VHH binders against Ras guanine nucleotide exchange factor efc25 (efc25). Designs and how they scored, part 4

Target 1, 234 residues: Ras guanine nucleotide exchange factor efc25 (efc25), of Schizosaccharomyces pombe (q9usu1r752to985)
Amino acid sequence: TPEEFASQMTLLEFDYLKQIPSREWIFRSWVSRDSRSAVRNYINFSNCFTYWIINCILEKKNTKARTAVISFFIQTAYKCLSLQNFSTLMSIVSALNSAPIYRLHAAYKLVKAEDIICLSGLREIVETKKNFSTYRALLRKAELPCVPFLGVILSDLTFIDEGNPDVLDSSPHLLSFNKRHRLADVVADVCRFQSSSYEMQSNTDLQSYILHRCRFVNQDLSYLFDKSLSLEPR

## First folded at step 15 (VHH; from G4 with Y102W)

Design H4
Fold by ESMFold2 at other seeds, last read:
Order: sequence, then C-alpha cells, then structure tokens
Structure H4 (fold): chain B 234 residues (1-234), chain A 121 residues (1-121)
Amino acid sequence: as target 1 above (234 residues)
Amino acid sequence: QVQLQESGGGLVQPGSSLRLSCAASGFTFSSYAMHWVRQAPGKGPEWVSSISGSGGSTNYATSVKGRFSISRDNPSKTLYLQMNSLRPEDSAVYYCARDLEWSGGSYFDYRGQGTQVTVSS
C-alpha cells in the first residue's frame, strides 16, 4: 500500500540521515566525492530511488498499467507529506517531473482527478520560487520527527561557507561572524532533525526489497527518454 | 582540490554588457553540470543559469532569459556568462557553482569566491 511504502521509505531515509556524522557538516566531506562521505551515500541512494520510480513506470507496457504506477507514487508522496518526509516527497515529484515521465500525457489523462489535484499541490511544495519559499515555510512549521530535504541544506551551506568572505566586504570581522552564525544555525537544525525518531515499526523485508530494486537501476536519461518515446510517440 | 575562480565583473552603466569567466580545476570539469548563482546584498542566493557537462543543454531564470547566455569550453575548463542589457537589479556578486548531482533540480556543492557586478543608475 502507499501508506506502508511511505512509512518504510521514511524509516530508511531517516536511517541515512541519522548516520551522517557531525564532522561532515563542518568539513563538507561530500565535495571531494570520497566514497567515505555519508552525505554522498545518501545522495546516491536518493538518486537511485528517483530513477527506480522512472523505470517502474516505463517498464509497464500499457497505458493503464503506467497510470496505476503513477497514481501509486502520487499517493505515496502525499503520505510522505503527512509523515513530514520531505526527502522522499522530493524524489517522487522529481521522478514524475522528469522528461521521460512528464511527457506521458496519455497515462496522466487516466489518473483520477483527486490524484491530479494532489500532485499539483505536491509540485507547489517543491517549486524553486523565491528560493524554495513554500518548502522552507512548511519545514519551519514542521514538528519532530521530520526528514528534511538535504539538497536545500547542502546548497545553503555552500553559499554560507565560513571560510569565504564576500567579495565586497566592508566589515570583514562582522561579516565573518555572521557567516559562522548562519552556518551554526543550519547545522543546529540538521542536528535537531537527526535527534528524533519515528515510531513506525520496521518492515525489514520491504526495506530490503526497495534497496535491492534500486541498487543498479538505469539512470541514463537519454535511454529512458527514448523508451518513453516508444511507449507514447510524439 | 576543487577550485573555482570567477572574473570579469565590474561597474557598468545600465544597458551595458559584461562577460564573466570561471576557471575550474581539481575535478573532471566536463563531467559536471555548472551553474551561475548571484547574491545581492541582504538577499539570499538566486540561481541564474545552468549548463550541462557537455554544454548541449542550458537553462535560465526567467529574469535573465534573452539577455544572458551561459557557455563552457571544456578543453580550457572554463565556464562563461555573457550578460547583455544589464539592469540595476542585476547588481550582485556572481558565483560559479558546481552541481551537487542530486536529481530533480539545481543544487550546489562548491562555489568560487565570486565576482562583483554593479550596474549603477
């Protein structure tokens, strides 16, 4: 069911989040693409999951079957929102907005109206308008437990960067202090999310299934787009 | 060691053009999508433009479409931003940024020190 899937994805993503050592926030270990970065491992899993969704949809040979998979993931993303799992929510919407999937107009036409309305609301959350203002507002109101989307956090850290003063810096010691304060605020927020727990019971079989299915998924967008064209020609 | 260094900024009049450059080193430049991001005083970072690793795909923020052009030269490991018809609201520090490689959007894992662009009047 979408509910059980969302619960187990939430637990799985939360385990990835909790395993990130505090030193990675300080030293930005993911920049070097070192395989020892827990942040990079989490990104890799998240990307695999996004492409797994794309592949699940494109594997279906008829339009009605593709519609069913799209609807399943819309409902999963909606449950993720109620669980405050913004990371899985972002992954699902990214998959549904990808070029190979977004263009499947015949499949989308068969999606129930309530699911289309739901998807439109989810898309508003992930919009980049005003630097993710909708997502950030929702995150500020979220209670623990919560899985934030790290892509926004990591980008924020990149542009704060304590060791890099602004080019037009008239008061370098004050601006450097402000950068360090902003960095500390972002890290404190991440640590706050890491310090909580979800109460759902783990389903190890379903989690193992997800991990196995995602592990070697095809991430070649050109190939996937060509497959999309064969399923719903221009 | 990943390094990005922007140059080409300056003080110009409205309607002027500038060309920004970003020299990259310490990573396989052609393997990464690259971005220009700008930040005005007291504002958050604003994504400006992106270009794929091969240079074959480009995207622009609505506020700069038709005026700005992103390009790259992979042999020289250089990213460019041609900025035409500059307006006072384009005044900002411009950063080149490396793509984080997270699906579904433009996210960043490294930036340069930036170059100041000031459009006065």
Scores: ipSAE 0.730, ipTM 0.886, lowest interface PAE 0.9, mean pLDDT 88
Fold by ESMFold2 at other seeds, fold request of step 16:
Structure H4 (fold): chain B 234 residues (1-234), chain A 121 residues (1-121)
Amino acid sequence: as target 1 above (234 residues)
Amino acid sequence: QVQLQESGGGLVQPGSSLRLSCAASGFTFSSYAMHWVRQAPGKGPEWVSSISGSGGSTNYATSVKGRFSISRDNPSKTLYLQMNSLRPEDSAVYYCARDLEWSGGSYFDYRGQGTQVTVSS
């Protein structure tokens, strides 16, 4: 069910979030060695999940079957919102907005109006306009537990960093102190999210199924778009 | 060691053109999507444009579409932004940014020091 799927994805994503040591935020371990850092491992899982959704939809051979999968993930994303799991919500909307899936107009035409309205609201939350202003507003109001979307946080950290190690501004001492203070504020906020727990019961079989299905999923967007064209020609 | 260095900024009149360059080193440049991001004083960073690793796919913010053109030269490990019909609203520090490789959007894991673009009469 969408509810159980959303609950187990939330537990999976929260476990990834909790495993990230604080030093990765300061050293930005994901920059120099992608597969070695806990942050990069989390990103890799999230990407696999996004592409798994795309593959789930495209593997269905008739329009009604694809519609059913799209509707399932719309409902899952809505439940993720109620769980304050913004990371899975972002992944699902990203998959549904991807070129191979967004263009499936015949399948979307069969989605119930209620679910289309729901999807439109979810798309507004993830909209990049005004530096993710809608998402940031929701995050500020969220109580713990919450899974924030790290893509925004990691990008914020990037723009706190004043640049290359060997390139300093004209006032390097002052900028270094301001950089450290702002970095500490972001780290404290992330630690706040890491400090709680979700109360849902783990379903080990479903979590293992999700992890297994995501492993080595096809992430070639060109191939997936061509497959989309074969299923719903222009 | 990842390095990005922007250049080509300056003070220009409205309607002028500028070409920004970004020299990259310390990573496999052609494997990463690249971005231009700008930041005006007192504002948050604003995504401007993206280009895929191969250069085959480009995207632009609505505010610059039709006026700006992103390109890359993978052999020289250089990213470019051609800015035409510049407006005062385009005044900002422009950063070259490497893609975080998180699907579904433009997110960043490294940036250069930036180059100042000022459009003033």
Scores: ipSAE 0.689, ipTM 0.871, lowest interface PAE 1.0, mean pLDDT 87
Fold by ESMFold2 at other seeds, last read:
Structure H4 (fold): chain B 234 residues (1-234), chain A 121 residues (1-121)
Amino acid sequence: as target 1 above (234 residues)
Amino acid sequence: QVQLQESGGGLVQPGSSLRLSCAASGFTFSSYAMHWVRQAPGKGPEWVSSISGSGGSTNYATSVKGRFSISRDNPSKTLYLQMNSLRPEDSAVYYCARDLEWSGGSYFDYRGQGTQVTVSS
């Protein structure tokens, strides 16, 4: 069910989040591809999951079957919102917005109106407008436990790393203080999310199924787009 | 060590053109999608444009589409932004940013020091 899937994805994502050592936030270990990092492992899992959704939809041979998979993931993303799992929510919307899936107009025509309305609302949450303002507003109101989307956090850390363009003065040490304050705020927030727990019961079989299915999925967007064209020609 | 260095900014009048460059080193440039991100005083960073590692796919924010053109030269490890028909609201520090490699959006793991673009009558 969408509810159970959302719950188990939330537990999986939360486990990835919790295992990120504090030193990675400080040293930004994910920037160097020469070394392993827990952040990079999490990103890799999240990418595999996004592409797994795309593959699940495109492997269905008829339009009704593709519609059923799309509807399942819309409902799953809605439940992720209820669980404050913004990371899985972002992954699902990313898959549904991908070029191979977004263009499946025949399949989308068969999706129930209420699910289409739901998807529209989910898309507003992930919109980049005004620096993710909708997402950030929801995150500010969220209570623990919560799985934030790290892509925004990691990008925020990137833009704090250099000097602050809002400050033009002769006091470099004052700029350093402001930079350290901003960095500390972001790091404190992510550590806060890491320090809570979800109370849902683990379903080891479903979690193993998800991890097994995500392994080695095709992430070639050109191949997937060509497959999309064969299923729903222009 | 990853390095990105932007250049080509300046003070120009509305309607002018500028071409920004970004020199990359310390990583396999052609393997990464690259971005231009701008930040006006007192505002958060705003994504401007992206280009795939091969250069075959480009994307633009609606506010710059049709006026700006992103390109790259992989042999020289250089990213470019051609900015035409500049407007006062384009005034910002422009950053060259490396893609985080997270699917479904433009996210960043490294940026340069930026180059100032000021469009004023």
Scores: ipSAE 0.701, ipTM 0.874, lowest interface PAE 1.0, mean pLDDT 88
Fold by ESMFold2, fold request of step 16:
Structure H4 (fold): chain B 234 residues (1-234), chain A 121 residues (1-121)
Amino acid sequence: as target 1 above (234 residues)
Amino acid sequence: QVQLQESGGGLVQPGSSLRLSCAASGFTFSSYAMHWVRQAPGKGPEWVSSISGSGGSTNYATSVKGRFSISRDNPSKTLYLQMNSLRPEDSAVYYCARDLEWSGGSYFDYRGQGTQVTVSS
């Protein structure tokens, strides 16, 4: 069911989040080509999951079957919102907004009105407009437990270097201190998310299924788009 | 290790053109989508434009579409932004940013120090 899937995805994503040591935020371990970071492992899982959704939809040979998969993931994303799992929500909306899937007008026409309205609301959350203002507002109101979307956090860290006040005679030590203060604020925020727990019980079979299916999905967007064209030529 | 260095900013009058450059090193440049992001005083970062690793796909913010053109030269590891018909609201520090490689959006894992663009009469 969408509810069971959303719960187990939330537990999986939360495990990835918990495993990220604080040193990665400070040293930005995901930037280096020389080592694999816990942050990069999490990004890779999330990308595999997004492409897995795309593949699940495109594997269906008839329009009604594709519509059923689309509806399942809309309902899953809605449950993720109620669980405050913004990471899985972003992955699902990203898949449904991808070029191969967004263009499946025949399949979307068969999706019932309630789910289309739901998807429209979910799309507003992920909009980049005004630096993700809708998402940030929801995150500010969120209580623990919560799985934030790291893409916004990582991008924020990338721009910290220039957040210092203008000072005509500022010393290098003062600039470094201000940078460290802003970094500490971000780290404290992510540590707060990591310190909580979800109360759902693990379903080992379903979690293993998800992890296994995500490992080797086709991520060739050109191939997937061509497959989409063959299924709905317009 | 990863290095990005922007250049080409300056003080210009409205309607002028500028060309920004970003020199990249320390990574396989052609493997990464690249972005221009700008930040005006008192405002958060604003995504401007993106280009795929091959250069075959480009995207622009609605505020700059038709006036700005992103391009890249993979052999020289250089990213460009051609800015035409500049307006006072385009005044900002412009950053070259490397794509985080998270699907579904423009997210960043590295940026340069930026280059100032100021448009005033």
Scores: ipSAE 0.700, ipTM 0.875, lowest interface PAE 1.0, mean pLDDT 87
Fold by ESMFold2, fold request of step 16:
Order: sequence, then C-alpha cells, then structure tokens
Structure H4 (fold): chain B 234 residues (1-234), chain A 121 residues (1-121)
Amino acid sequence: as target 1 above (234 residues)
Amino acid sequence: QVQLQESGGGLVQPGSSLRLSCAASGFTFSSYAMHWVRQAPGKGPEWVSSISGSGGSTNYATSVKGRFSISRDNPSKTLYLQMNSLRPEDSAVYYCARDLEWSGGSYFDYRGQGTQVTVSS
C-alpha cells in the first residue's frame, strides 16, 4: 500500500540521514570525489530511488497500468508529507516531473481527480523558482521526527561563505565569525533532525525489496526518454 | 582540492556586454554539470544558468534568456558566461558553482569566491 511504502521509505531515508557523522558537515566530505562519504552514499540511494520510480512507470506496456503506478506514487508522496519525509517527497515529485514521465499525457488523463489535485499541491511545495520558499516554510514549522531534503541544506552550506555582499564592507575577522555562526546554525539544525526517531516498525522484507530493485535501475535519461516516446508517441 | 576562480567582472554601462570566466581545478571538470549563480546585496542566491558536463545541454533563468550564453571549454577546464544587453538589475556577485549530482534540480556542492558585476549609468 502507499501508506506502508511511505513508512518504510521514511525509515530507510532516516537511516541514511542518521549514518552521517558530524565530521562530514564540518569537513564537507561530499565535495571530494576521491573519498567516500555517508552524504554521497545517501545522494546515490536517493538518485537510484528517483530513477526506479521512472523505470516502474515505463516498464508498464499499457496506459491504464502506467496510470496505476503514477497514482500509487502520488499517494505515497502525500503520505510522505504527513510523515514529514520531505526527501522521499522530493524524489517522487522529481520522478513525476522528469521529461520521460511528465510527457505521458494519456496516462495522466486517466489519473483520478483527487490524485491530480494532490499532485498539484505537492508540486507547489517543491517549487524551485522561489528558492524553495514553500518547502522552507513547511520545514520551519515541522516537529521531530522529520527527514529534511539535504539538497537544499547542502546548497545553503555552499553559499554561506561569501553569500552576503554587505559583509564585504566589514573587517575580515567579523566575516570569519559571521561565517562560523551561520555554519554552526545549519549543522545544529541537521543534528537536531538526526537526534529523533520514527515510531513505525521496520518491514525488513519490503526495505530489502526496495534496496534490491534500486541497485539495478537504468539511470540513462536519454534511453528512458526514448522508451517514453515508444509508449506514447508524439 | 576543488577550486573555482571567477573573473571578468567590473563596472559597465547599461546595454554593455561582459564575459565572465571560471577556472576550475582539483576535479575532473568534464564529469560535472556547472552553474552560474548570482547574488545581489541583501538577497538570496539566484540561479542563472546551467551547462551539462559535455556542454551539450544548457538552461537559463527566464530573466536572462536570450541575453546570456553559458559555455565551457573542457580542455582548459574553464566555464564562461557571456552577458549581453546588461541591465542595472543584473548587478550582483556572480558565482561559478559545481553541480551536487542530485537528480531533479540544480543543487551545488562547491562555489568560487565570486566576481562583482555592476551595471550603472
């Protein structure tokens, strides 16, 4: 069910989040390609999951079957919102907004109205044009437990250093203290999210299924787009 | 060690053109999508443009489409932004940013120190 899938994805994503040692936030271990990092492992899993959704939809040969998979993931994303799992929510919407899937108009036409309304609301939450303003507002209101979307956090860390031009008019030591405070604030927020737990019981069989299916997924977007064209020609 | 160094900024008149460069080192440049991001005083960062690792795909913010052109030269490990028909609202610090490699959007794991572009009479 969408509810159980959302619960187990939340537990999986939370495990990845909790595995990130504090030193990675300090040293930014994900920046170096030569070293492995827990952050990079989490990104890789999240990417695999996004592409797995795309592949699940495109493997269905008839329009009605593709519609059922799309509806399943819309409902899953809605449950993720209820669980405050913004990371899985972002992954699902990213898959549904991807070029191979977004263009499947025949399949989307068959999705029931309440799921389309739900998807519109979810898309508004992840809207990037306004610097994720809706997402950031929801995150500020979120109570623990919560799985934030790290992509926004990592990008914020990237722009903390010299992102405020007014600071360029100040002394170098004041710039250094301001930078340290902002970095410490972001790290403290991430540690806060890592410090809690979800109450749901693990379903090891379902989690293993998800992990196994993700490891073999095709991530070639050109191939997937061509497959999309064969299923719903222009 | 990953390094990005922007250059080519300056003070120009409205309607002028300017070409920004970003020298990259410490990583396999051709393996990463790259971005230009700008930040005006007191405002958050604004994504400007992206280019794929091969250079085959480019994207632009609506505010700069038709005026700005992103390009890269992988042998010299250099990213460029050609800015034409500059306007006062284009005034900002321009940053070269490396893609985080997270699907579904433009996210960043490293940036340079930026180069100031000021467009005024």
Scores: ipSAE 0.683, ipTM 0.862, lowest interface PAE 1.0, mean pLDDT 87

Design H4
Fold by ESMFold2, last read:
Structure H4 (fold): chain B 234 residues (1-234), chain A 121 residues (1-121)
Amino acid sequence: as target 1 above (234 residues)
Amino acid sequence: QVQLQESGGGLVQPGSSLRLSCAASGFTFSSYAMHWVRQAPGKGPEWVSSISGSGGSTNYATSVKGRFSISRDNPSKTLYLQMNSLRPEDSAVYYCARDLEWSGGSYFDYRGQGTQVTVSS
């Protein structure tokens, strides 16, 4: 069911989040070409999951079957929102907004109106307008436990740089203090998310299934777009 | 170690043109999508433009489309932003940023020190 899938994805994503050592936030280990970065491992899993959704939809030969998979993931993303799992939510919406999937108008036409309205609301959450203002507002209201989307957090850390002085200011102690405060605030917020726990029961078989299916998916977007064209021609 | 170094900023009048450059080193430049991001004082970062690793795909923010042109020269590991018909609202520090490689959007894992662009009479 979408509910159980969302619950198990939330537990999986939360485990990835908790495994990131505090030193990675401080030293930004994901910037270097270190193959042992926990942040990079999490990004790789998230990308695999996004492309797995695309492949699940495109492997169905029948338009109604593709519609059923699309509806399943819309409902899954909606449950992720209620669980405050913004990371899985972002991955699902990214997959549904991808060029190979977004163009499947015949399949989308068969989706229930309720699910289309739901998808429209989910798309508003991930909009980049005003620096992700809708997402950030929801995140501020969220109570623990919560899985934030790290892409926004990592980008925020990138634009708070240790060695980039303001050209017009001549108060180096004030600049350093302000920059250090902003970095510490972002890191403290991430650590706060890492310190909570979800109470849902783990389903080891389902989690293993998800991890196995995601690992070896085709991530060639050009190939996937061509497959989309063969299923619903122009 | 990753390094990005912007140049080409300055003080210009409205309607003028500028060409920004970004020299990259310490990573396989052609493997990464690259971005220009700008930040005015007291404002959050604003994405301006992106270019794919090969240079074959480009994207622009609505506010700059038709006036700005992003390009790259992979042999020289250099990213460019041609800025035409500059307006006062284009005034900001312009940063060269490397893509985080997270699907579904433009996210960043490294930036340069930035170059100041000021458009005023």
Scores: ipSAE 0.684, ipTM 0.870, lowest interface PAE 1.1, mean pLDDT 87

## First folded at step 16 (VHH; from G4 with F108W)

Design J6
Fold by ESMFold2, look of step 18:
Structure J6 (fold): chain B 234 residues (1-234), chain A 121 residues (1-121)
Amino acid sequence: as target 1 above (234 residues)
Amino acid sequence: QVQLQESGGGLVQPGSSLRLSCAASGFTFSSYAMHWVRQAPGKGPEWVSSISGSGGSTNYATSVKGRFSISRDNPSKTLYLQMNSLRPEDSAVYYCARDLEYSGGSYWDYRGQGTQVTVSS
């Protein structure tokens, strides 16, 4: 059930987002070696989930079985778009674009045409060219509730563009005020997303299943690529 | 205390070469993928290149592929970008950036102050 899976992933992701205290945005706690930051915990979950998808596909010995898992996650990602859960959407597309999975041409040939068209549209959303312009446009138009993609938020905080100072008015105080104003805008946007709620009912059994499955996931991409070569040699 | 310090920028003519350096401290350098990211005035940051923690895997933006070469020296905790056949469109502030460790793309959690590269005749 891609719809139920997407709904419960959305609630899980949103709970991680809501747990991030305001002080982490201000002090950028994820930069230090403090492994206990809420931002870092959320990133670690997202990484585990992405690799879990890769492992789910590669553990299937039968090409038809791999196709079924790929189709399930395409449909899940499409529902995530409808829920405005861009974080899970990014994780799924990242897994499907990973070297071990992208190369599974035999499995992809068996995916239904409508799911392939759907995946093509999802890939456009996550495309990085022009500084994530498609994603940013969707995010600007999104109604609440919404789960934004944390990777873009954190990279924006790293690269706050203060603009070039006017040569005639190159005051350090003016540059500092502009930088702080832009930082405050990013933090205010994050707080806006944290303040909403999703109306869906929790399925704690499914959420616990997802969390348990992610704990012991192989994240060695070289190993996973070798496994991919064994399943579909060239 | 994470620190990154870029150097090696300057004003050069088209067709010239430059080598950028980035000195890293305050973290286990060899454990992190590293990036070069450039930013022209009034534009958003543009990813240029990345290299894995071990140095065994490198990637480049299409606009610089074949002209730029990323490398690292883990014992000295230094990242490099060799820029050959420079063009006016390569003019930007170049930043050394540490990988966020977020799968599925190039994202950054720290950068240096940058070094200016200007290509003009």
Scores: ipSAE 0.708, ipTM 0.878, lowest interface PAE 1.0, mean pLDDT 87
Fold by ESMFold2 at other seeds, look of step 17:
Structure J6 (fold): chain B 234 residues (1-234), chain A 121 residues (1-121)
Amino acid sequence: as target 1 above (234 residues)
Amino acid sequence: QVQLQESGGGLVQPGSSLRLSCAASGFTFSSYAMHWVRQAPGKGPEWVSSISGSGGSTNYATSVKGRFSISRDNPSKTLYLQMNSLRPEDSAVYYCARDLEYSGGSYWDYRGQGTQVTVSS
C-alpha cells in the first residue's frame, strides 16, 4: 500500500539522516568524493531510489500497468507529505518529472483526476523558482519528527560563506564571524531534526526489499529515454 | 584543494554583453557538471545555468534563456557564461558552482567567491 511504503521509506530515510555525524557538517566531508561520508551515502541511496521508480514504471508492458505504478507513487508522495518526509517526496516528484516518465502521456491520461490534482500540488512544493519558497515555508511550520530535503541543506551551506563582502571594503573578521554563526544555525536545525524519532513500526522485510532493489537499478538516462520511446512512440 | 575563481564582471549599460570566466583547480574538472548561480542583495541564490561534464548538455533558467550561453573548456579547466542583452534585473554576484550530484535538480557542494555584475544607466 502507498501508506505502508511511505512509512517504511520514511524510516529508512530517517535512519540515513540520523547516522550523519556532526563533524561532517563542520568539515563538509561530502565535498571530497574520495573520503568516507555518511552524507554521500545518503545521497547515493536517494539517487538509486529515484532511478528505481523510473525503472519500475518503464518495466511494465502495458499502459494500464504503468498508470497503476504512477498512481501508486503519487499517493506515496502525498503520504510522505503528511509524514513530513520531504526527502522521499522530492525523489518521487523528481522521478515523475524526469524526461522518460514525464512524456508518458497515454499513461498519465488514465490517472484519476484526483491524483493528477494531487501531483500538481506536490510539484508546487518542489518548485525551485523562488528559492524553494513553498518547501521552506512548509519546513518552517513542520513539527518533529521531520525528514528535510538534504539537497537544499547542502546548497545552503555552500552559499552561507557570503561569497562577497558588500561593494565597499568590509571587515574580514566580522564576515568570518557571520559565516561561522550562519553555519552554526544550519547545523543546529539539522541536529534538531536528527534528535527525534518516528513511532511507526519497522517492517524489516519491506525495507530490505527496497534497499536490495535500489542497488541494482539502471541509471543510464539515455537508455531509459529510448525505452520510454519504445513504450509510447511519438 | 578545490578552488573556483570567477572573473569578468563589471558595471555595464542595459543591452550590453559580458563574458564571465571561472578558473577551476584541485579536482577533475571534466567529471563534474557545473553551474552558474547568481545572488542579488537580500535574495537567496538563484540558479542560472548548468552544463554537463562533457559540455554536451546545457540548461538555462527561463529568465535568461536565449540571452545567456554556458560553455566550458575542459583542457583549460575553465567555465564560461556569455551574457547578452543584459537587463537591470540581471544585476547580482555571479558564482560558478560544482554540482552536488543529487538527482532531480540543481544543487551545489562548492562555489567560488563570485564576480559582481551591475547593469544600470
Scores: ipSAE 0.688, ipTM 0.867, lowest interface PAE 1.1, mean pLDDT 87
Fold by ESMFold2, look of step 16:
Structure J6 (fold): chain B 234 residues (1-234), chain A 121 residues (1-121)
Amino acid sequence: as target 1 above (234 residues)
Amino acid sequence: QVQLQESGGGLVQPGSSLRLSCAASGFTFSSYAMHWVRQAPGKGPEWVSSISGSGGSTNYATSVKGRFSISRDNPSKTLYLQMNSLRPEDSAVYYCARDLEYSGGSYWDYRGQGTQVTVSS
């Protein structure tokens, strides 16, 4: 049930997004690891989910079973795109692009052509070479409700510091008007996404299952790569 | 309080080498992957290279592979970028950036003020 999984992941992700108080965007609370922040909690969940996908695939004993899990997540990511859940979409594609999974050529050979074409399109969205240009274009066109990808938001907040001919960039009292405007635009967009709601019904059993399974996943890529090599040798 | 201070930039001719340094403080340096990110005027930030907390794993953008080398010295809390065979297109402000610890890509939660590298005849 990729559709049901995508819907419940979207509700989970959206709840994490809505829990982020506006003060965290203003003061960048996630920079200090000495304090617990809602942004950091959301990142931790997203990481757990990405690694859970990797573990789900690598725990399957035979190639056909691994192919079925890969296909399930391709279809889930496609549904996430239609729900405008870019966060889960990014997590799934990241897992499928990870070294342990990307190299599973025998499993990918068994994936039907329709799903491979779909995955290729999803991979274009994740591409970073043009500063996420495909993702940013999709986000600009997105209507509410939407779950944006947090990684781009946080990196944008970190790197919004461009020169202006009339700005004294070494002066703490003369902050760039352009910098403040761009920061406000990013924060306003996030607040806009936080202000909406998805209409889907909650399935608390499935949500609890996802949360519990993600809690103790192995996140050691070196270990997972070795496991991948044992399943599909070179 | 997290602090990152880059140094070692300058004006050089094409083909020259430079070594950038980044002094880190206010966090457990060895626990974090670190990045070099560069930004040319009017462009978005461009990821250049990363190194794991231990220093055992390094990655490079295709545009700098074979010319740049990232390293770190955890006892001195210092990150380095050795840049060889510099080209005019390498001209940018170079930032030392701390990893966001977000899987699947290079994302950053803090950067220094940067150091200017200008490669010109």
Scores: ipSAE 0.690, ipTM 0.866, lowest interface PAE 1.1, mean pLDDT 87
Fold by ESMFold2 at other seeds, look of step 18:
Structure J6 (fold): chain B 234 residues (1-234), chain A 121 residues (1-121)
Amino acid sequence: as target 1 above (234 residues)
Amino acid sequence: QVQLQESGGGLVQPGSSLRLSCAASGFTFSSYAMHWVRQAPGKGPEWVSSISGSGGSTNYATSVKGRFSISRDNPSKTLYLQMNSLRPEDSAVYYCARDLEYSGGSYWDYRGQGTQVTVSS
């Protein structure tokens, strides 16, 4: 069910998040692309999951079957919103917005109106206009537990980072203080999310299934787009 | 170790052109998609354009499409942004940014110091 899938994805994502040592947020360990970076391992899982969704849809031969998978993931993303799992929500919407999937107009036409309205609302949350303003507003109001979206966190740290040269002026101590304060705010917020827990029961079989399916997923968008064209020609 | 250095900004009149450059070092430049990101005073970072590692795929924000052109020269590890028909709304600090390799959008794991572009009468 979408509810069980959302719950187990939330537990999986939260485990990845909790395992990130505080030093990685401070020193930005993911910049060197070391395989020992917990942040990079989490990103890799998220990428695999996004492409897994794309593959699940495209492996269905008939339009109604593809519609059913699309509807399943819309409902899963909606449940993720209620669980405050923004990471899985973003991954699902990213998959549904990908070129191979977004163009499946015949399949989308068969999705019932309630799910289309739901998807429209989810797409507004992930909109990048105004610097993710909708997502950021939801995150500020979120209670614990919560799984925030890494992409925004890491991009924020990048535009605060002292490792990137800033424009010099006659007040370097003020620039350094402001930069350190903003960095500390982002890191403190992430650490707060890491310090909570979800109370849902683990379904080890489902979690193992997800991890196994994601391990070797085809991530070639050109191949996937060609497959999409064969399933729904222009 | 990773370094990005932008140059080529300046003060110009509306309708002018500028070419920004970004010198990269400390990583395998051709393996990474690259971005231009701009930030106006009091605003958050705004994605402008991206280019794939090979240079074969480019994307642009709707506000700059048709006016800006991103390119790269992998042997010299240099990223470029050709900006034509500049408008006052294009005024910002322009940053060269390395792609985070996170699917589904434009996210960044490193940026340069930025170069100021000011379009004013």
Scores: ipSAE 0.695, ipTM 0.870, lowest interface PAE 1.1, mean pLDDT 87

